# VHH binders against DNA repair protein RAD51 homolog 3 (RAD51C): the designs that were tried, part 31

Target 1, 363 residues: DNA repair protein RAD51 homolog 3 (RAD51C), of Arabidopsis thaliana (Mouse-ear cress) (q8gxf0)
Amino acid sequence: MISFGRRKSPAIEETSLATSVMEAWRLPLSPSIRGKLISAGYTCLSSIASVSSSDLARDANITEEEAFEILKLANQSCCNGSRSLINGAKNAWDMLHEEESLPRITTSCSDLDNILGGGISCRDVTEIGGVPGIGKTQIGIQLSVNVQIPRECGGLGGKAIYIDTEGSFMVERALQIAEACVEDMEEYTGYMHKHFQANQVQMKPEDILENIFYFRVCSYTEQIALVNHLEKFISENKDVKVVIVDSITFHFRQDYDDLAQRTRVLSEMALKFMKLAKKFSLAVVLLNQVTTKFSEGSFQLALALGDSWSHSCTNRVILYWNGDERYAYIDKSPSLPSASASYTVTSRGLRNSSSSSKRVKMM
Below, E stands for the ipSAE of ESMFold2; O stands for the ipSAE of OpenDDE; V2 stands for 0.75 times the mean of E and O plus 0.25 times the DockQ between their complexes.

## First folded at step 13 (VHH; framework vhh_enristomig)

Design n3 (from m1 with T109K M110W; at its last fold request DockQ between E and O 0.72; V2 from the best seeds 0.64)
Fold by ESMFold2, look of step 13:
Structure n3 (fold): chain B 363 residues (1-363), chain A 123 residues (1-123)
Amino acid sequence: as target 1 above (363 residues)
Amino acid sequence: EVQLLESGGGEVQPGGSLRLSCAASGFTVSSNYMSWYRQAPGKQREWVSTIYSGGDTYYAESVKGRFTISRDNAKNTLYLQMSSLRAEDTAVYYCARTIVTAYELMKGKWEVWGQGTLVTVKP
């Protein structure tokens, strides 16, 4: 049963309608979502709160995840009686500004961070496709280290899960990157201590490695079992803020015989990762192989997966060579414009390219 | 030094049963995620089963309902109870830790493939 509030008293309804319109307007929603809610007749907090997430999604033509978040906001805003309208509006503005500064994980390449809107986004599934030798694993390791940057230094203070399907994870490289990160943090906190009397941050490379949970996965059946267990593992390790899968398709290219079923299973995994990202407010990064051939205006996935897969990943970044330089291209994102940035893989990890850091492709 | 010693293999008739053991040293089985793998002659390693530190168990489809993974924390030992054995179960069976931290990976062996234990199911 759909239940929409119907008020019959003109005098009471006039006053409450004016207040209700202001309440709906004050929810921290995108203009697109607000328009959909208004056109479906959801103009008041009480009307929004009176339906299920499934019914709201159907009526307003939005996803169930969007509807669920809207209902959370509407219910939270209604908790404190008559004064809550003014306080709720202030809280909504605070929440809007907090969403503009959503948690992101730096890549250590500021030009790449810029086209990513500040880095790899939590609550999203980001596919990073790359040609062979372009540094997919390097980026995965970099993010596993960088997620641990303390909040005092502008990071998330989280932990990492690294799922290694190919045996590509090199712990010696992770140590190098962790050492460089610690050096950068010591320089930063030394500067802040000297000039602003802030406390020093003490972090050792060994601590960084201790906070990377490494899963070596040797078959597609083992991969499926692990993905089914991740929710419980993360529930017991809630500081996890990034999950890296390197590479999501490897065992399905080599060991999986049923092509149609293969696509379905991979898309279902991507949807499970989307659920994990939303539930635990963490980033999921799915590393994937692309061909060395440029066709259809882009590099193609080595395993063609179609539209179902594309809808299961929030963002797609393609890594490729342009001459002797490595480039990243934002191929698909609901919030980021298409753009390119160059990067370099150094002994210290990812860094800006010195020769073309100012050339950002814009649409 | 981390060491995993598999035992309990042997020859068995089709439909028979065996219990494999994996004695661990250098770490605690109950605090780790433990797996069984197998490798038939001329084939690649195949995952069989995993027990997670909280006790949850998972199985490959080829063995589900026939094999049971378990552990004895007092003996620091992992087990694989196999029943309804078939010719295709013939393989060398190995145990391993499934998950470690990158620090543990750097420090030492988290996955040691000894000689394994051979299970032969007669044709």
Scores: ipSAE 0.528, ipTM 0.760, lowest interface PAE 1.7, mean pLDDT 77
Fold by OpenDDE, look of step 13:
Structure n3 (fold): chain B 363 residues (1-363), chain A 123 residues (1-123)
Amino acid sequence: as target 1 above (363 residues)
Amino acid sequence: EVQLLESGGGEVQPGGSLRLSCAASGFTVSSNYMSWYRQAPGKQREWVSTIYSGGDTYYAESVKGRFTISRDNAKNTLYLQMSSLRAEDTAVYYCARTIVTAYELMKGKWEVWGQGTLVTVKP
């Protein structure tokens, strides 16, 4: 009676490998660099953190500077494991690491993601302001798609709320971006399948569009009502990970004669969004049309939300033209330094500017 | 095919009451966010009221306490009970779905505005 010993199912190792591969994907790296790392066998943060910059550069065929940055990012991500169970006081360091560990939504522009600390942060309100045509709506649509990227692909696997106040949402554009996103995911999963036996993500562009809740708002009163209802809506739709408002001030410009009242209402609305972001661990993106007054060499963003928010956990991004190129500038953040990055609006959505690739070749 | 048909409009005296109906086809009213809008001559369309799938109701300040949005699930019909009507309530009233997916939008299921129903409040 030969007792055939039950071979312990390899399921646990696969989950650990999938989780470890997920960790490397959490690094705010360009798709190219990420691909190189994965190709080189660096799938977990621990594996990255344990190698020298020179070895990583060699193995992944990247520059030593890039390798150093990756190691820095990996080391920053690895330190979060020691749950010191001491009493309820999180030290500032732990808080910083928790903030760094927050899930983020990629913009599909690595340069922009870099200045955003890896992408649009959940639990925060991010105001994105800029002149007409700069691509605010494009960013909103991109984020509504990208939030849906599955976790296995390094995304959140969430859903989006898109509040359209201006009628600027173009479903055809959303479809284009969704198609491009699917292609990117297929490329990624195809690579992972070849090298790591990863499951292929079967997501269709139509599925992405089904996961964008579209709200058309025709007045400021309707906007207020909707914002008041969002908590309930989100509670019923727990998969929502981003709320986009395009644009937050449109109805308030036309209908409010009292600037003080306008400011108050907008401030209250912003507070509600902040509460929602924190409560549900979602990203809130407020698109705003800002007339950039260029004064004394600096773009002064007229704060649609009032100065009172300057001290709030709100990130402010200013989009602007530099010649024919689009740039994003971190104007205010509690956690991010001021920085700028270029971005392009392509048929496939947001991407890095081609000029950033040429500068690397001249050094 | 998604359709909305408003009815119940007419002339009424100030202080009077009127009940508007919106018959829906192609979708279930009780499962959707439904709104009333109005457009007065020469003015922009104005939001009036919304009823959410969960039954919560919201009203514009101008109609709060005077108008009541409701639905009959069996009839798949949205209602707006208007009371204490004023001259400023004179408008074409429209019903609409207010929340859709981007997919539904792509398929043309968004904003099937009915033809509206005219409400005239005249002394």
Scores: ipSAE 0.722, ipTM 0.875, lowest interface PAE 0.4, mean pLDDT 85
ESMFold2 (binder alone), look of step 13: mean pLDDT 85; pTM 0.844
ESMFold2, fold request of step 24: ipSAE 0.506, 0.472, 0.509; ipTM 0.654, 0.711, 0.724
ESMFold2 (binder alone), fold request of step 24: mean pLDDT 83, 85, 84; pTM 0.832, 0.844, 0.844
OpenDDE, fold request of step 24: ipSAE 0.685, 0.719, 0.711; ipTM 0.850, 0.867, 0.864

Design n4 (from m1 with T109K M110T E111Y; at its last look DockQ between E and O 0.88; V2 from the best seeds 0.00; counts 0 for: pae E 2.2 > 2)
Fold by ESMFold2, look of step 13:
Structure n4 (fold): chain B 363 residues (1-363), chain A 123 residues (1-123)
Amino acid sequence: as target 1 above (363 residues)
Amino acid sequence: EVQLLESGGGEVQPGGSLRLSCAASGFTVSSNYMSWYRQAPGKQREWVSTIYSGGDTYYAESVKGRFTISRDNAKNTLYLQMSSLRAEDTAVYYCARTIVTAYELMKGKTYVWGQGTLVTVKP
C-alpha cells in the first residue's frame, strides 16, 4: 500500500466540536457503526473528515469499506468545492500546517516512512548503508518511482536521476515496481472517482520509466565529472526531485592507496550534493556498503570515511537483517530520533512487514 | 537500432595528432550525452571524455589539455581530437552513449559501445 506523508492536524476548538455533534448523528449510518464512531471520539463532521479511511477504520474498529462510506458522507456534508481528484484528496487528507513540513518521498513502507518523519526528505542528503542483499538498490528504485507520484495523489510529481556505478539497476525490476505503483494509484483514483466523483488520474508504467534519467558511470573520474555537471543538468530539468547514487563509494574502493585523499574527494562530492539538494529542493540518496559485522554498537562502513563525510551527509539510515527480517535504523540525523522499523521486499516493491511489532532497538 | 561506428585510428609518433570519429545512427548525438572510452591491452576500459547535450565537456586528468571532444550535429558524429600523443595513449578507443532513460533501457536501447578504433603510439 502506498502511504503518503502526514501533516499536523489543525487545532479544533471545543465550541466547533459541540456545534457539530448533531451532524455526526444525522449521517445515515447503522447503529453499530454510529456507536463505534462516538466511542472513538468522532462526534462531529470535522473530526471525521480530518482523518484517513485507514486511520478511521483502525480508530473506530470498522472495516476500511465502512470507513470509506463514512468519509464520503462526511465530505458530501462539508464540501462545496470542486470535485477534482486534487480537491477530493485535499479534503480527506488536508493538513493545515503545510508550512511546517518539508517535502518527503514515501518508501511505500509506512512503518519506515514513520521513522523517517514521513519519508525521504527533500533538501537533505541521506546516506543509506546496507549489507549485501538487504535491498539498497530496491529502495533506490522504489524512491525513483515514488517521487513521480502526482501531486493529485499526494506525491511530488517529480522525476529521478539514478546514478549506477556498479550495474545494479535492473530495468525489469523497475518496471515491476512502476506497475505496482500505477496499480496502487489506479485503485486510489478509482476510489476517489467512485466515492467523491473526482476525475481518474491515469499514468502508465512506461511514463514512470521515461522519467528516470539513468547514468551508468564506469570510473571514479567519470563519477567526479558527472557530479560536477549535475547542477547544469538539474537546472535544465527542474522537476527532478530525487538523485540516487548507487553506490557512492564503489569506484573508490580500488583506485586509491591513500585513504585521506580518497576521503577528501568523497567529502567534496557529498558537499556538492548537499548544495544541489538545498538549491533545487530535492532529495539526494547516497547508497553505500557496510560490513556484515555489527560492531561498536552499529554497522561499520565497508570503506572507512572521516568526520568530513559525516558532516556532509544530513541523515544516515542503516539497513540490516534481524533474523530473516529486514530492518532500517536511523543511525544519525539532526532532526530524526533514533528508531527502527521493519520492511519487506515483495514483487510489488517495499511494503510493511508482519514483524513490524518486533523492533530491533527500543527508544 | 542504435549503432556507433568509430574510425580514424592508426599509428602515430609520440607528440603526434589524430582525430577520431564516431558516426551515430538510431538517435541524435546533439540530444544525448556522448563519451569516449579506451582500453589498453590487459587493462580495464577507462573513461576519456564526455560531451553533454548542452555542450559542456569533461576530461580525464590523463588527457586534459591534449584531447578535445566535439560533435557535428549535421553529420550526427562525435569527434575526439587527440594531440601531444604519448605511448600510454595506445589503446582501442570506443565511443558510447552515456545516458539513457529507464524506458530506453526497457526497449533495448542500451548503453551501447561501438566496435572500437585502434590508436597506436610508437614507443
Scores: ipSAE 0.438, ipTM 0.702, lowest interface PAE 2.2, mean pLDDT 77
Fold by OpenDDE, look of step 13:
Structure n4 (fold): chain B 363 residues (1-363), chain A 123 residues (1-123)
Amino acid sequence: as target 1 above (363 residues)
Amino acid sequence: EVQLLESGGGEVQPGGSLRLSCAASGFTVSSNYMSWYRQAPGKQREWVSTIYSGGDTYYAESVKGRFTISRDNAKNTLYLQMSSLRAEDTAVYYCARTIVTAYELMKGKTYVWGQGTLVTVKP
């Protein structure tokens, strides 16, 4: 009676490896750094946490400072052991770690992601303001695509709501960005397949477009109605991980005679978005127009509808021109320091500026 | 082919009632977000009402309590029951599908606007 020992199916180890690789991908790291870590064989948080900063720096060909930050992030992610959630009180440290562990949507611009702490944060409302032509709509479209990046590729695998108030949404542009995103994912998965036997992600650009819910809003009253309906819509579409409003104030500029009323309504709307973001753990991105005022020898960016709106958003990003180059500035954040990053709008979507790549080669 | 055809417009006295119809073809009204809009002479198009796929209804403040949006699934038709009509309700009324995917948009399944139906409220 030869006891055929049931060979434990390699599927559990593959799932654990995939989950562990997924853990390293959860670190709010730039794609470049993430790639270096993975290339160096650091696919799980435990492996990262167990190595010295100097060794990690050496192995991944990163700076010691970067390695230290990675280790810090990894250690923070590993320490989410079984501490018994006694009675709802989170300590400040746990809260900080939770915030750091929040899923983020990449912008496909690593420099911008870096100043955003890894990308657009879920559970938060991020206002992105800028002058016409600066690329606000481009960012919105990019985020509507990028939110769909599968988890195995380091994304959220979510869907997007795009609320278009100005008629600025270009489906051709969305397709172009989707195509580029698919190519990027194919490149990534191809690399992972070669090195880690990862499954190939089979997404088509059309699939990405199917996962963008497009709402055209033609009035402020319709906008209010839609915002009131979003909770129900999202509850029925749980895969939604980002809501883009392009732009939040367009219908409120001309149609309101009472500024106080306008401010109130916009504030209430912002609160609703904050609630949605938290309730459904999704990102809310509010695109807004910003005017540049020259004051006291410097360009000051002011929101077109006044400062009262500023208190209603978790994060505020200001897009501006520096010569012929586009920059993003973290104007307000509870968790992020003020910083600037350059970005470019290319045929493939948002990317790093070429000038940033030259600086790395000169060191 | 996706089409919307509005009907039921006409002249009515203030305080009167009118029922507009929007017959849809090429898609199912009950599975879509459907809206009524209106455009008065010399004014911008304004949102009037929306019925969502789940049956929830929303109204502009100007028509709230006077207008009722509804649908007949069997007829694949959207309705706007208007009551207590006022002179300011005079407009061309349009029906539209108000949500699409970007994919559908790419395929030309845009906001299908009907030709509209004129409602004139005058003594």
Scores: ipSAE 0.696, ipTM 0.865, lowest interface PAE 0.5, mean pLDDT 85
ESMFold2 (binder alone), look of step 13: mean pLDDT 81; pTM 0.808

Design n5 (at its last look DockQ between E and O 0.91; V2 from the best seeds 0.63)
Fold by ESMFold2, look of step 13:
Order: structure tokens, then sequence, then C-alpha cells
Structure n5 (fold): chain B 363 residues (1-363), chain A 124 residues (1-124)
């Protein structure tokens, strides 16, 4: 700790307040969570650290896991300057939060983010399967916007690649989601700037659209050629942090009589995506179709791809209807327990469901 | 105001050669990913070749070794050199830009704007 010998009573107090606002503003939180904290009156680290996780969750309308992580971060920031561990050993708590601190992209649905461990994980290939109309493309667009949230607002400050195989990408929808994201960020940073002289982030929806690289591919051979080139493209654009493929199997449904050949080509492509995700520390999201037939306790992929495909995708999320509500289910993950969460698709993007039961643990 | 104008098509005997041109306006060919496509009567549009902004080239298996994609930066023009032509190569050939940003899509600069194309006919 460095101590300065100069003291000015009003200037010291004003500087201390501005420092507290900057420390709270620096927490790596999503724009939506930051907005909720500000709306509930939590504007400095000491006010955040002084409440229980249950009270914070209730007051800010966030999950208890979100509140717990916020309190952990706030307590680390508020502790005395010397943070040596008495036994000099890294404890299990620090190791757990290192795994939860892996780069993740918020879905803008906090209940879905919770079952995903904070969002879609970088360094992973995540398959998102769903029936038509369930919101696969909506999630892909949401992630293409959310990856761009600045690090100052708790995001990755990255860019997106969107590979569109069937023409589902709607620019007007992407603009709408980008507008909502900017509004959320402006609300949070504007409040912090006005009251605590925090930096104000200025980002326009058009800037978000400029940072989505859109690839329209019309055949399976064109798709393979693009995937073979992605490593060079990303090497020249290292701020890309998400690759969305919508949908990975569309051009492979009509062209093959030989199931084994089709499976081999798709598995090779998935392996290339796994290598990209690891090499560049980015998220790959493969959108895929499932059947409407419930089998083996789960919805099945419309195109059965076997074990090679399953090993090439780190995580598998299944989207389905339960009555009028949309649900996401963690079907396979090496690090996430099986769980389900509801979500809605609104004019502003993905959001929590209005149901009284927001989180349902599955067995 | 993106425009693509294909030319250089015509009739040719089997085993013959043609060079197709694609004059571009409203963007720079050398800083874009450019592709050739073809469509035979009654068939779906088929990808032929792509050249990436760094100069890397890719070809459909059916044309590999016979076709060469290239560009001329000074003329802002994309080319397709076709050799050892076969009856199966008979089609209308189109050029297109294969990558844009979502902002460019919003402003009407789309990679799937197709021109009239240029007809290549390989006689039986």
Amino acid sequence: as target 1 above (363 residues)
Amino acid sequence: EVQLLESGGGEVQPGGSLRLSCAASGFTVSSNYMSWYRQAPGKQREWVSTIYSGGDTYYAESVKGRFTISRDNAKNTLYLQMSSLRAEDTAVYYCARTIVTAYELMKGKTFDVWGQGTLVTVKP
C-alpha cells in the first residue's frame, strides 16, 4: 500500500467517492446486471459488500448465484491491500471462481446464463439444437451482439462471425437487438457518469452491426471451403470472439445417400471448429435442428451424427416448448450439471420468463 | 450502388478455353472475398470458385485443375480462366461477393446481388 502525505478534506472525500464508483463500475458484470444493481441503489462496493446474497438477489432482481458472485468480487475489491493467504495456498474457492471466470458471453436471459455457468463459454464448441420456431436464430443473433459488450461493462469487447446457410439472418432483427443492448449500456453508464464521474461508454447500434462479419454460403462445398479459411481470417481479425453457424447441417440434408460419408465430413468440420475455439479463445455456436419426437428421455437431433460428432461438441443445449413457454436444457457438458431454464423472445431480445418458477433443477 | 457485370461467355468446343470477366463497381475487389457461381438450365445454382482478400483460392471438386480464379486490382475486375471445358460446364456464370458486414447488409450492399450472368455453352 502506498500512502501520500497530502490531505485535503473536501477534495479527498470527492476523490474517494469517485474511486469507489470506478471500482464498482469496473466489476466484470453484464450490462443488464449492472443496470439492475444501479436501479436497486447499489452504486459503490461498500454498499454491495454490506448485504447478504439473498437480500442482494431480491433487491436487484437477480439470481442468488449472480448475487453470490457479485459479493465475492466486491469483497475481494474491498479487502485490505495486503491479500497474502496466511498458509500461502490457493484455496478451493479461488479455483472454483477461476473456472466460472472463464470468458463467457451473456444470453441476456439471466436464468439461462445461470445454467450455462454465466453464459456461452469461449474455448468451447456449443451445439444448440431446437425445433423450428424455438428461437435458435434469435439466440445466435443475441450472442453476435452481446459478444461486443465492452470489457468495461463486463463483456468481451469482441466481434462476431455469422455463417448463414439457409438465409435466416434478419438484419432488421439484429439492429433491434443491438438498439436494446445500447440502451441498456447507456442507462447504466449514464447513471454512473452523472452521479460518480465514471467513464461513459458511447457505442451506436450501427457500430455493432459493422462488427458482425456475415458469410452467406449456398452449398456444402462452399461451407467446407469457408471453414478451411476461417483460421486465416480470424488470425487477421483476432478480436473475433464468437462464430455462429446457422445451421450446421442445412446443406448436408439433401446431398447424401451415404450416411457414413456425411457424418465423416460434418465431424471433420466440427473438429476444425474445436481447434479454432481453442486456438483463438473464442466461442463456437453450432445451431442444429432436433426432431419433435421425444426419445431416450430427450429430443433427438434431426440428423443422427453419432459419437464422433458428440465428442467434437463440448456442450449441447436443447431448446424445446413446454406449453407456451420456451425452455433450454443442458443435455451434455463436461463442466455444467444438467439443468433447465425458461426464456422468452421479446422485441428487445432474449429475456427471463415471466413465470413464478424461474429456475427448475432437473434430475 | 454495388454492381457486378459478367462478360466473356460464348460457344466453345469440348476441350476448349474461355476467360470470364467480372467488372465490379461500388467496392474494391482486392479487399473482398469474391466467388463465381453457375446455373445450368433446370438445376440449382452451384458454387465454382472463391478468391479471398489475401489471395487464397478454393475450387469446387468438379472444376479443380481446369479453372483458375484471379483478379486485377488496377481494373477492379475478377476473372475465371476456364480450360478443358466439358459439356457439364454449360451454364450461366455469375460473380458475387461472399462476405459483408451486417451494416453493409442494412445499407443494401449484399453479397447475393446477382447480375445477368454470362452464358457459357460447350457444344456436344
Scores: ipSAE 0.495, ipTM 0.728, lowest interface PAE 1.9, mean pLDDT 77
Fold by OpenDDE, look of step 13:
Structure n5 (fold): chain B 363 residues (1-363), chain A 124 residues (1-124)
Amino acid sequence: as target 1 above (363 residues)
Amino acid sequence: EVQLLESGGGEVQPGGSLRLSCAASGFTVSSNYMSWYRQAPGKQREWVSTIYSGGDTYYAESVKGRFTISRDNAKNTLYLQMSSLRAEDTAVYYCARTIVTAYELMKGKTFDVWGQGTLVTVKP
């Protein structure tokens, strides 16, 4: 009676490998750099953090500067999880690490993600302001797609709410970005499959479009009503991880004679969004048309949402033109320093500007 | 094909009542977010009321307490019961599906499928 010893199923190692691969994907790196890291066998943050910049540069065929930045990012992401919560008090360090560990939505522009601390943060309200044509809607659409990136690919695997107040949402553009996103994921998963026996992502562009809840709003009263309903909607759709409002102030410009009342209503609305973000651990992105006045060497955002929000966990990003190039500036953040990054709007969505690659070669 | 057909409009005296109907085809009213809008002559279209799939109802402040949005699931029809009508309620009333997926949008199942509307005239 030969007792066939039940071979313990390798399921635990596969989950750990998948989790480790997920960690490297979480780094706000360009697809190219990410691919190089993975190709070099750096799939876990711990593996990255333990290597020297010179070795990483050599192994991944990247510059030492790039390697240094990657290491910096990896080290920032390696949160020592093990410190026991003594009596409910979190120290500032633990809080910082917890904040750093928050899920983020990539913009598909690594430079922009870098200044955002890895991407658009869940549990926060991010206001993105800019002039017409700067690409606010493009960012909104991109985020509505990117939030859906599966966890296996380093994303959130969530769904999006897109609130369109201006009729600016272009479904064709969403499809285009979705197609590009799928291609990117296929490339990633194909590589992972080849090297790590990872499962291929079977996501279709149509699936991505199905996961964007589109709300058209035709008046400020409807907008208020919808915002009041969002808690219920999200509670019924728990997989929603981003709410995009394009744009938050459009209906409030024409219909309000009383500026004070307008400000109050918008402030209340913002508070509701903050509550939603925290309650459901989702990202809220408020697109806003802002006239950027350059005064005294700084861009002053005439914020529709008064300065009173400066004390709230609200990130403010200003999009602006520098010549023919698009830039994003972190104007206000409780956690992020002020910084600027260039971005480009391509047929494939948001990407890094090509000029950033050329400047590194001349130094 | 998604279609909406409004009916029930007409002339009514101030303080009167009117019931509008919106017959839907191509989708189920009870499973969707449905709204009433109105457009007065020379004015922008304004939101009037929404009924959500869960049955929750919302109203513009201007019609709150006077109008009631409802639906008949068996008839796949949306209703707007209007009471205490005022001259300012004079408008073409439209029904719409107001929440869709981007996929549905791509397939033409948009809230922009406005019916022809129905005219409500409140005159002394």
Scores: ipSAE 0.590, ipTM 0.827, lowest interface PAE 0.6, mean pLDDT 84
ESMFold2 (binder alone), look of step 13: mean pLDDT 80; pTM 0.794

